# Ledger of designs, part 1: VH-VL binders against Sulfopyruvate decarboxylase subunit alpha (comD)

No score or structure here was measured in a lab: all are predicted.

Target 1, 169 residues: Sulfopyruvate decarboxylase subunit alpha (comD), of Methanocaldococcus jannaschii (p58415)
Amino acid sequence: MRGSLAIYNALKDSNIDFICSVPCANLKNLLKLIEEDKNIINIPATREEEAFGICAGAYLAGKKTAILMQNSGIGNSINAIASLYKTFQIPTLLIISHRGDLKEQIPAQIPMGRWIEKLLDVCEIPTYKPKTPEEAYKLIKYASSYMYKISYPVALLFDALYWEYDLEK
Positions, changes and structure headers below are counted from each chain's first letter, unless a header gives other numbers; Kabat numbers aren't used for antibody chains.
F, E and O are the ipSAE of ESMFold2-Fast, ESMFold2 and OpenDDE, as the mean of both directions, binder to target and target to binder. V2 is 0.75 times the mean of E and O plus 0.25 times the DockQ between their complexes.
Where letters were taken out, [cut] stands.
The coordinates of atoms that the task and the answers printed are left out; those that the model quotes come from them. Centres of patches stay.

## First folded at step 2 (VH-VL)

Design a01 (framework fv_narsoplimab)
Fold by ESMFold2-Fast, scan of step 2:
Structure a01 (fold): chain C 169 residues (1-169), chain A 121 residues (1-121), chain B 106 residues (1-106)
Amino acid sequence: as target 1 above (169 residues)
Amino acid sequence: QVTLKESGPVLVKPTETLTLTCTVSGFSLSNARMGVSWIRQPPGKALEWLAHIFSNDEKSYRTSLKSRLTISKDTSKNQVVLTMTNMDPVDTATYYCARIYYDFLGYFDYWGQGTLVTVSS
Amino acid sequence: QPVLTQPPSLSVSPGQTASITCSGEKLGDKYAYWYQQKPGQSPVLVMYQDSKRPSGIPERFSGSNSGNTATLTISGTQAMDEADYYCQAWDSSTAVFGGGTKLTVL
């Protein structure tokens, strides 16, 4: 199975019904699947900080939320994570395209790619890195349950090798 | 280095309450990636998970025993306490505390030495 | 609560491959973990998240998990590998252990 399809199926089977997204190239196939699903509200955001605010509001209105983003967006969102998510105990799933590590060709992405796991750790966000579509489905299902137990975000990081599964027929 | 040490050994009479303390070293109980579980093993039998506690004070218990079990922590003392009520001779076992790394989706990476709890009249 | 079933015992000769199985409904949709316990000692993690080996565990240990069955494989089995092996999985927020397999290396 394809990488984006496994993530989409896991989100759907976890009853995620509200997604806020900041588009990037690796998320393109996944965003298309979500946009075509009439049972999921999909709100594009201009920046990741806005996505955190929108999803917090949606959660308080009874929605089960996820944020689709690139790892550089965590740097812009630390204040929202601390002042809103940690303070008010808000769960959400973070589906993060991990740039700046393996196979990264844009030099400006490399520092954040090296720091992202430490930044998530400082924010106290449990973080997992699926390597296959089967693992992605499994981890998203568990993370979607676990985020309600901790009342806080859980993050899934998807590296360049994972997105190669979207090239499979 | 990481260490976990259980209190005891302990002799408990039937119907009494068991209290075990796990003292941890080399990590903080406030670390979001860490939790502590209690796991027991009756002589010659399998491992049986009892309870765990996370840094945010979220708790989980074995379903069949949940009415008898209480887990708590004192972060300032680096201690996790398990209380089990109405002890019975079948509860005789070696009791372990173990660290969970990565919370709920974690694994038991460090175990205490175990402490023998004997329930007899 | 899923029930994890292991064979109670397994015997192999030194140098042979030991395959210890752990069966449970849809276990391949969960992560499996493996612990080694020698007499009088605490359990030691030997495999986590299906197929990942902790630092210090020899490369002859490998794991897999698909369908209803997880397997711990020990290649070139040595006398020092003689122990009880327990599988473990998570069911929601609770941990479930298998019944254990006593590996004898004769």
Scores: ipSAE 0.021, ipTM 0.631, lowest interface PAE 7.6, mean pLDDT 87

Design a02 (framework fv_narsoplimab)
Fold by ESMFold2-Fast, scan of step 2:
Structure a02 (fold): chain C 169 residues (1-169), chain A 120 residues (1-120), chain B 106 residues (1-106)
Amino acid sequence: as target 1 above (169 residues)
Amino acid sequence: QVTLKESGPVLVKPTETLTLTCTVSGFSLSNAEMGVSWIRQPPGKALEWLAHIFSYDEKSYRTSLKSRLTISKDTSKNQVVLTMTNMDPVDTATYYCARIGWGYDYFDYWGQGTLVTVSS
Amino acid sequence: QPVLTQPPSLSVSPGQTASITCSGEKLGDYYAYWYQQKPGQSPVLVMYQDSKRPSGIPERFSGSNSGNTATLTISGTQAMDEADYYCQAWDSSTYVFGGGTKLTVL
């Protein structure tokens, strides 16, 4: 689980203490690590738009937040990003499992996989794409600081090749 | 231990509908990480992917057979069902169900296979 | 496209290296997978994502995929490796399998 461990350690070392998650297969190992951590509040959400609302409230209550989701969740959340996060300048870290990218085999995932980087760019959300666990650790720590400088979300996209680091042998 | 088991074997007459059930064990069909595919192999020929289904009823079908195929699941019974209409002798094959991971493009565990014979 | 082409058969002596090829247009741009199938048995995954070996598969199995050709290599081939081998990749709208290679160890 080296990929998930690098993300988890970076979140912990960045003092992220409130996470809202919409589960997907690639995030399962990461979610297990977070759920077992007494110092992180983990709130599962039914829909991605709901997660943005919950984390906005947590931020206003003094928490340092992250949202864990699949890239299709951004499509569901455009209004929350525009009307809440951009309007009120709310920071959060977006940990996005990027499905529909390079070597994606599920046809329904492909369109959003192709559009996600452009959608994040239209939303003015800085986006980084770690390729290794070492890079993930460094970029998450950087992004966690940067989101407070801009008072706005920053996104990390993790593609199918990244999640191979969670596979054994 | 992960196991998958197909119903059958089955003898089908031309133009009839085939129904196959795959019973899985060692993982749950409500688990977002895992799904089930159906793959067939005519005698002495290559493997051919037919359909898959995942936990929230995400489904996909082989394009050339899409109009004939339906895949569904019963999570409480841990079963996946494949239905194929208008059977023809060329559809005679061993039919496998196999596990596929969400976001993965390979099949890590396979059932024993079931022989479907289409003849009059 | 791509259609996956494998040699229909390959014979090696015990202890020799077997190299089974799978060819397709720009196949190196996709992941290749390999399955072993013995008579009367189900396929078994022996190589995934070009070069990764599943737990329980011996180290003598290795894989590569570049340009138009993916290769499954079995070093020090043993009698127990005698089987049909199928490659697999994505082909636009479906998972596509090669025609299979019958490996004979004599």
Scores: ipSAE 0.000, ipTM 0.461, lowest interface PAE 17.4, mean pLDDT 84

Design a03 (framework fv_narsoplimab)
Fold by ESMFold2-Fast, scan of step 2:
Structure a03 (fold): chain C 169 residues (1-169), chain A 121 residues (1-121), chain B 106 residues (1-106)
Amino acid sequence: as target 1 above (169 residues)
Amino acid sequence: QVTLKESGPVLVKPTETLTLTCTVSGFSLSNARMGVSWIRQPPGKALEWLAHIYSNDEKSYRTSLKSRLTISKDTSKNQVVLTMTNMDPVDTATYYCARILGYSYGYFDYWGQGTLVTVSS
Amino acid sequence: QPVLTQPPSLSVSPGQTASITCSGEKLGDKYAYWYQQKPGQSPVLVMYQDTKRPSGIPERFSGSNSGNTATLTISGTQAMDEADYYCQAWDSYTAVFGGGTKLTVL
């Protein structure tokens, strides 16, 4: 739980108050912490591109937003990033579970795992890859301020080794 | 008006179990952003972190000592208890309890006065 | 054994700047914290999360943390600043303290 708890604490300390999520197994513990928090609005989405639309609307309504998703959802979200987020200068924090990298056992996830950093770079989204819970906390605090400075999304990628911190005591 | 107070001082014989109680005042152990840590300092030596417990009951222990350490809390009594088994003369130190403000990367903002634990035959 | 390395002692004259260093592999990727301890007293937090000063700590205390080294800087050092200073960081799931630096003001 330490991995998820560090992310959750950083989101709270950054005053993130609206989260849209597309669930996956690695985000399970984090989603439970968020769902049980009465001060955070949590909207589940069926697909990642839907989450981008919902968070854009929430931002325009004065909310401080984050999207929880798997990296494969970025492919379907390129249009929303370009036509909505870049065009209208919308900040949000992207908390991305990085599938298809180290330890990936599902072959269909491997190509997207290899391309995700390049795809985020093409979208001009600054991207960080925390390796420990402490680094995650520090980088999320930084990213949550930075996204308002650039008026655009900032992404954090969490690989399979990071999620092993949820298993440690 | 935050205060933390360690039980003791205490004299422990080698191989015996140490039990220390930290009583807190001015804040609640059910506060979501707070925890309590135990930190010791042998005479003339550096500070050494031992264990912490957060309001959500998340616990962590110094890796080299984790088989000997147990930390628990009683929210209704505002107390945190540290138990350390198989005491040895090298464990002689001043033991502090301190508040952790913030969870994962919090800081020790208030410290108790410390209690002397002497391990001798 | 301590993981973070501090010089054992540092001497400065009153009014001079004291710079106390704390070294650890990729320490700049972590938060650094600083505690002041006077003889016979409990430690007191003087700097947290690299650069943040607790209420009641004078403005002459500042901090930085980059690369492998965190630094606590005391400008216009006064006799009352004479103490042992300990750096601290989080290493995975545990807190780690440096060996301490004895600051002498003479």
Scores: ipSAE 0.007, ipTM 0.607, lowest interface PAE 9.1, mean pLDDT 87

Design a04 (framework fv_narsoplimab)
Fold by ESMFold2-Fast, scan of step 2:
Formats: structure tokens, sequence, C-alpha cells
Structure a04 (fold): chain C 169 residues (1-169), chain A 121 residues (1-121), chain B 106 residues (1-106)
């Protein structure tokens, strides 16, 4: 579980205390770690756009937020990013499982996998792609500070090779 | 209604391989919310977690037994299979399969009836 | 080497309150779960995430978890509550069970 553990430790060390999550197979180990942590409020959402709304409210109430999702959820959330996050300058950390790129076997996931980095760029969301647990820890720590400096979301994309670290030990 | 049912009971000789099948109903093994674990209980002793399988076929094993354990599933048959190699009398126990609902209770909300595995002296 | 420690046995009279403890280092920082096991039967989840009661479990069952100790409390204990009780917590990718407490209702 080295991959998920590195992400979890970085979120804790960054004082993230409120997480909304959308169901995703690659995020299951990470969600288990978060759900067993009594110092982190974790709210499952049925849709990614709901997660953006919930986290915006939590931020305004003084929480330090993150959203866990698949990249296809960004498509559903563009209006919330524009009308809420950009307009009101709301920070959050986006932990995104990157489907449709490396090792993707489901044809329906491929278009969003190819478009996601360009869509995040159009949304003006800085994006990082950690390749190892060590990079994930460092980049999440950095992104967690940076999002407050810009008062806007910062995204981290985790591909299929990254999740293979969860199969170690 | 949710049910899980283990195969067996079974008698195993030392050094042989154990194979147990858990048949589920009332939920899908492809449901991203759900997972299935194998847990054993030696006579008069505590519950001991062995292995887990997720809907995406991701697998976890108890570290001390990892080299001996294999968990797999057949979604079309609604079955989860546990294989344990090189059986020893100390492995004599009641073996359970149990469901995890990650978006509900989180841990082991439904259990099978259990199956007795006896490893002969 | 995390260990969850339970008293091996507890006796209570009908109508009394039974308190079953589960101790582990920093256990209050984790969620505790409780299972009831009657002779010849499978374990049944009776308490999840410290203090949440599954559907079908009587209101007499309650839970708490703080510091190093989780507690399952059964108020107005009845003969039907006689069973082995196991606590459980998640620890570093492993599901750790306590040693169990045999509750006897005299």
Amino acid sequence: as target 1 above (169 residues)
Amino acid sequence: QVTLKESGPVLVKPTETLTLTCTVSGFSLSDARMGVSWIRQPPGKALEWLAHIFSNDEKSYRTSLKSRLTISKDTSKNQVVLTMTNMDPVDTATYYCARIDYYGSGLFDYWGQGTLVTVSS
Amino acid sequence: QPVLTQPPSLSVSPGQTASITCSGEKLGDKYAYWYQQKPGQSPVLVMYQDSKRPSGIPERFSGSNSGNTATLTISGTQAMDEADYYCQAYDSSTYVFGGGTKLTVL
C-alpha cells in the first residue's frame, strides 16, 4: 500500500481535514486509510460536481479540503470550477486517478484520459503527475501550500503505474 | 437478501493445498463499493484476517501468510476462491468469508456460516 | 506488533449494565468495530465506527472510543446477550482483532 500510504501521509502532514470522494477502484486503499482516520471528515459524493460544492462550503467554514476522483469527473465539474471556484477564489487539492491513458483497457475511458491535462490547463488548475510514492509525498506537500497562495485548486494525477505501488508488501 | 456461503467442511493432509469457495448473493462482486475477505478462527482462539479481494480484482494478504495464499474471484459465478498451500495442523480452524461495504459500515457487515477445515495430525 | 487487549471474561446479572473494553495504543485515533458470536454461529456486527449501531441491533447496545480504550456497553443486559464479543480495528493494511471477551449473564 506504499502508493496510497504516501498520499495519505502527505494529506495528514498538510493538515487536510475534510475530504469528499467519488467511488473509484484505484482509490479504495487510500479511502480505507482516510475512513479509518477520525481527524479527517470524509463525505462520499455520488457525483463529482457535488463534491466541489460540498468542499467549497467546508472551506468557507474553515476546513482544509481535498477531493478524490477519477479524471472523467472533471468533465462534469467544469461549470462548478468556473462559477464557484474561480469566481470566489476557493482552494482545494484534487487527487485524481488518471484513467484512459497508460494501460487503459476500457475504450470509453480513452478520450477523457487524452483530454484531461488540457482541460485542467483551460481551467487554469496547476497540475502535477507524481510517478513514485516519494514524489507523491513531496508534490502533495508543495501543492497543499501552493493552493492557498493562488487561492485556487491544484491537481495531482496518478496513473495506472503509480497504483502498482499499492501491490507492494 | 445478502448471503455468503463457504464450501466444505474439508479434511486436509499436512503439506496439501486447501481450496475454499465462497458463493455470494444479494450483491455483485463487480460493485465498486464491495469487497470480500477470508477470516479464520482456530478452536478457542481469536479471529484472524487472511486475504481480501476488491471489485477491480486488487488483492491484499496477511503478511505472515502471503506466500501461501491466493485469492481470486469469478464474477459470472458469484464466487470468491481462497487457496492456501502447504497446510499444517496449526491451520485447523473455522474459515469464514465476509463482505466489506466501503460506503456503508466499512467492515464485515455480513458473514458466511463458516466451514471447518481440519488438518490431520 | 499492534495488539488489541480484551478481558477474557465478564459476568453480569440480568438487567445490569455490561461494559466490555478493548485496549490498544492510540486506539481512539482509529475506528473500533464490535462483533457478537454465539456458540456454533458466525460473528454478527453489533457496532461499527466506534458508536454506530447496525439495523436490527437493539438500542441497549452503545459504543465509545477515546484515548487507548474502546468500550461496548450493553444496558439492561438480557440472557440473549450472552456471547463472545470481539473488537476490531484497521491498522496499516491489516484488520486486527482482539482476543475476545466471554460475556456470561447469570
Scores: ipSAE 0.006, ipTM 0.532, lowest interface PAE 13.7, mean pLDDT 86

Design a05 (framework fv_narsoplimab)
Fold by ESMFold2-Fast, scan of step 2:
Structure a05 (fold): chain C 169 residues (1-169), chain A 121 residues (1-121), chain B 106 residues (1-106)
Amino acid sequence: as target 1 above (169 residues)
Amino acid sequence: QVTLKESGPVLVKPTETLTLTCTVSGFSLSNARMGVSWIRQPPGKALEWLAHIFWNDEKSYRTSLKSRLTISKDTSKNQVVLTMTNMDPVDTATYYCARMEYDILTGFDYWGQGTLVTVSS
Amino acid sequence: QPVLTQPPSLSVSPGQTASITCSGEKLGDKYAYWYQQKPGQSPVLVMYQDSKRPSGIPERFSGSNSGNTATLTISGTQAMDEADYYCQAWDSSTGVFGGGTKLTVL
């Protein structure tokens, strides 16, 4: 679980204290670490657009927020990003499991996997793609500071090769 | 295509206020991916970071100099302005403005030519 | 405010490997950047995100960053590489430069 542990440690060291999650298989180990941490509020959401609403409310209540999701959920969330996050200048970290990229076995995931970086760019969300646990830690620490400077979301995309670090013994 | 140019050179008397302008081209100061820093280098000494401004006017300053420094921008003129109060001969240096692109975390990928600020009576 | 420590000077013969170090507490948890400065010129970015080369920077330049130390390595050092080298990192929203290393070749 080295991949998930690096992400978890970076979120903790960045003082993230409120997380909304839309679970997927690649996020399972990370979610377990978060659920066992009494200092982090973890709210499961039914849909990604709901997670954006919940985290916006949490931010306004003084929380430091992150959203854990799969990339396909960005398509459903564009209106919340535009009308809520950009309009009211709300920071959050987007921890995105990138499906439809290298090694994707499910054909239906492929189109969104190819479009996600361009969709985030259209939304003006800075996006980083950590390739190792060490890189994930550094980029999350940086992104957690940067999101407050721009008052807007920052995204980190974790591809199939990244999650192979969770399989290391 | 991307250029930054500092105003000056300038001679400043002790206790006076320094004002330097950095004019940028090839990118917009409203671009959320961009930020600009001011960095100085006294003759024969190391680079010293002074201040940074983000697209949304968020600002950061070197802690030891924060009370003397102001950074601002005028997006319509494509200019970033640094003001430093109560100048002293030890503030004599070449002053640079430099850009950072946040999406690829380039560090300072484009620098101005530098401008010499001399503080003497 | 973190402090980044570099050796003030380093001498190598042409063709030898130069390794310039930059030390700071938990520097490996941050990204390190490297700049080359020749006399009378503005600094030039030669390494970003620890180990990535900008376009136009020769393959003989490489970088690493772990623990408390970042290193810029120049293999097969050439006379044109003679310059001052500065490391840099961000501590949250504040920038920090090392003291610089004067690399002498020949």
Scores: ipSAE 0.013, ipTM 0.662, lowest interface PAE 8.1, mean pLDDT 87

Design a06 (framework fv_narsoplimab)
Fold by ESMFold2-Fast, scan of step 2:
Structure a06 (fold): chain C 169 residues (1-169), chain A 121 residues (1-121), chain B 106 residues (1-106)
Amino acid sequence: as target 1 above (169 residues)
Amino acid sequence: QVTLKESGPVLVKPTETLTLTCTVSGFSLSNYRMGVSWIRQPPGKALEWLAHIFSNDEKSYRTSLKSRLTISKDTSKNQVVLTMTNMDPVDTATYYCARIPYFDSYAFDIWGQGTLVTVSS
Amino acid sequence: QPVLTQPPSLSVSPGQTASITCSGEKLGDKYAYWYQQKPGQSPVLVMYQDSKRPSGIPERFSGSNSGNTATLTISGTQAMDEADYYCQAWDSSTYVFGGGTKLTVL
């Protein structure tokens, strides 16, 4: 669970204290670590659009927020990103499990996997793609600082190869 | 000022369906800072959590009772509804609704008065 | 998901310190909460997030939570503190209550 542990440690070291999550299989180890942490409020959401609304409100209440989701959820969230996050200049950290790219076995996930980076670019969201746990830790620390400088979301995409680090101790 | 009030008391027959309504005042059920649970207590026994509903309509249930329980909300009426099917005498209990303020205590900080549900033939 | 175990009863004399325990695997890694319930009344929150007191709860109430055990401590116990006490913990989407401890002040 080395991949999830690096992300978790970086979120804690960045003082992220409010997380809204839309569960998916690749995020299960990370969600377990967050769920067990009494210093982080963890709110499950039924859909990604609602997670954006919840985290926007948490930010206005003084929280440092992150959203855990799968890349397909960005499609559902374009209006919330445009009308809420861009309009009101709200920072949040997007931890995205990138499906539909490397090693994808479900055909329906492939189009969104190919489009996600372009969709984030259209939304003007800076995007990083950590390849190792060490890189994930450093980039999350940087992204967490940077999102306040731009007052807007920053995204990190974690592909299928990254989640293989959760298979080793 | 903030209050939660359960409907009832109720007498139900074995195999019937129980429906309880919790009416909240002093906060909105669309408020993302708040959630509401149903909790029961059989006479002389411990508190047992049953179900929870978040402002975004995400729901959770006690695993052992999940097939019998439904929790829902009506934000226009400011009510949370619990439905429990196939009632049995062992389900006789005082049923409470209680609020969780996620950004403050993250605890059941305000409870309703409780309502007695008796299951008998 | 963890089971929370409390002693069923505890008896103290007025003015003594009452220590009510709640045990669960790795409970110290989660928040513990405490509720007081008097006969015929709804539970009242008396301790949240291990060691924080709600407004209106006397300073004689304190809490701790480490390892496998959370403790509610009542110093200078008074007759009015006689009640059932329940611990509670959460795991994101689920909530678990302990079996309760009946505190008798004699």
Scores: ipSAE 0.008, ipTM 0.502, lowest interface PAE 13.2, mean pLDDT 87

Design a07 (framework fv_narsoplimab)
Fold by ESMFold2-Fast, scan of step 2:
Structure a07 (fold): chain C 169 residues (1-169), chain A 121 residues (1-121), chain B 106 residues (1-106)
Amino acid sequence: as target 1 above (169 residues)
Amino acid sequence: QVTLKESGPVLVKPTETLTLTCTVSGFSLSNARMGVSWIRQPPGKALEWLAHIFSNDEKSYRTSLKSRLTISKDTSKNQVVLTMTNMDPVDTATYYCARTLYDFWSGMDVWGQGTLVTVSS
Amino acid sequence: QPVLTQPPSLSVSPGQTASITCSGEKLGNKYAYWYQQKPGQSPVLVMYQDSKRPSGIPERFSGSNSGNTATLTISGTQAMDEADYYCQAYDSSTAVFGGGTKLTVL
């Protein structure tokens, strides 16, 4: 679980203390680590747009927030990003499991996988794509600081090759 | 293409304030993911990072020099300005401005030619 | 106040591999960057984010960073590679340079 451990350790070392999550298979090891941590509030959401609302409220209450999600959920969240996050200058860290790229076997996932980086760019969300656990740790540490400088979300995309590190002992 | 150009060279007397301007060309300081750093190098010595300005106007400074340094930008003129107060002969160095792409973490990918700042009476 | 330590000089023969090290406490938890500076010239970024080469930098340049040590490796070293090499790292919003290594190709 080296992939999930690197993300978890970076979130902790960045003092992220409130996480809202929309579960998917690739995030299960990371979610288990977060759920077992008494110092992190973890709120499951049924949809990604709901997670954006919950984390905005948590930020206004003084929490340091992250959202765990799959890229397909960004489509329904564009209005929350524009009307809430951009308008009120709210930081959060987006940990996105990226489906629909080179290794994708499910045809319905392919269009969103190809659009996600362009959609995040249209939303003006800085986006990084870590390839290794070591890179994930460093980029999350940077992104967690950077989101406060821009007062806006920063995204990290984790593709199918990244999640193969969770299969290592 | 992309260029950065420092003002100067300049002679400064001890205790006076240094002002350097970096004029950028080939990109806009209004671009949300562009930043500019200032670095100096005393003759025959190592590079020393001084300050950085982010696209959103956030600023950072070398801790040991923070009280003496101010970095600012004018996006309409496409210029970044560094001021350093209470100059001393040990501040004699070549001063560089450099661009960082995408946030700060890209490294300093394009550098100006450098300008010599000499501090003497 | 983090310090990056480099050997002050390194000498290699043409065609040999040069390995320039940069040491700092938990440096492997940060990104390392490398700059090449020839006499009278501005520094040139030759390696970023540990192991990525900028466009135009030859494939013989590679990098790594783990534990406390980052390394810039130049395979098949050529006379044109003779220069001062500086490592650099970021924390959250500040940057620090190493003391530099003078690479001599004899």
Scores: ipSAE 0.012, ipTM 0.648, lowest interface PAE 8.1, mean pLDDT 87

Design a08 (framework fv_narsoplimab)
Fold by ESMFold2-Fast, scan of step 2:
Structure a08 (fold): chain C 169 residues (1-169), chain A 120 residues (1-120), chain B 106 residues (1-106)
Amino acid sequence: as target 1 above (169 residues)
Amino acid sequence: QVTLKESGPVLVKPTETLTLTCTVSGFSLSNAYMGVSWIRQPPGKALEWLAHIFSDDEKSYRTSLKSRLTISKDTSKNQVVLTMTNMDPVDTATYYCARIRDYFYGMDVWGQGTLVTVSS
Amino acid sequence: QPVLTQPPSLSVSPGQTASITCSGEKLGDKYAYWYQQKPGQSPVLVMYEDSKRPSGIPERFSGSNSGNTATLTISGTQAMDEADYYCQAWDSYTVVFGGGTKLTVL
């Protein structure tokens, strides 16, 4: 659980208090930590574009937001990123489980796994790829400050090797 | 009506392996965020959590006993099985299974408990 | 594993208020749960998410959780409330129970 615990601690230490999530297997451990924390509002969404809408509203209400999602969900969210987040300069932290990269077992996930960094670049979203729990903690703390300086989302991609830290002890 | 029922009672010899089955009625172990927890209580002592398993097969164990415990489920039989190796007389207790409906509700329905005695 | 500490016993007279405490490091940042156990019976959930009552639990049961201490409060305590009370919290994916408090109604 070291992987999820490092992300959870960084979100808390960054004063993130509102999270929308689209659950996937790799995020399950992190979601349990968040769900038990009564200081964080956690809203499950059925679609990633819905999460972007909900978090935009929460930000306007004074919340500090993050979205937990799988990389395939970014495709459904391009319009919300462009028409809402870029246009109105809304910060949020994107915690993205990177499917379709190294070790992917589901063939349908492979194309999006290969495109995700390019899609985030086209959206002008700064993207970081932590490799260890220690790096995840530091980069999330940095990203959570940085997103307010640019008034726009910042993304962190977590690959299959990162989630192996959740299998340790 | 939701009910959980532990197998037993059981007499176990020191060093042997304990196997307990919890049979669930009134809900499916395929339901999202449904789970079953095992808790024990030695005579006159406090409740001690041992392990749980959720419908998605996620498992967790008490750290101090992790090397001795295995939890599994058989969704077709609607049963959860706990095994505990290398039994010792200090493991004598009433063992309960309980439902975890979701994390926020806690353990809302408990079985009647089953007495496990470890002696030679 | 983190420890939840409860007083081992508490005595109140019928009609008085009983306050049962549960202490743990930063417990107020987590949800607390409370179980009632009568002799020879299985535990019964009497309080969840710090302050919410399950269906069937009397209104005289209330709860709070702040800082390092969660409290189960029973107003107008009745003889039927005599039992052992256990607090519980989640620690990530594991469960921790308090040592239990024996409530005697004299």
Scores: ipSAE 0.000, ipTM 0.523, lowest interface PAE 13.4, mean pLDDT 86

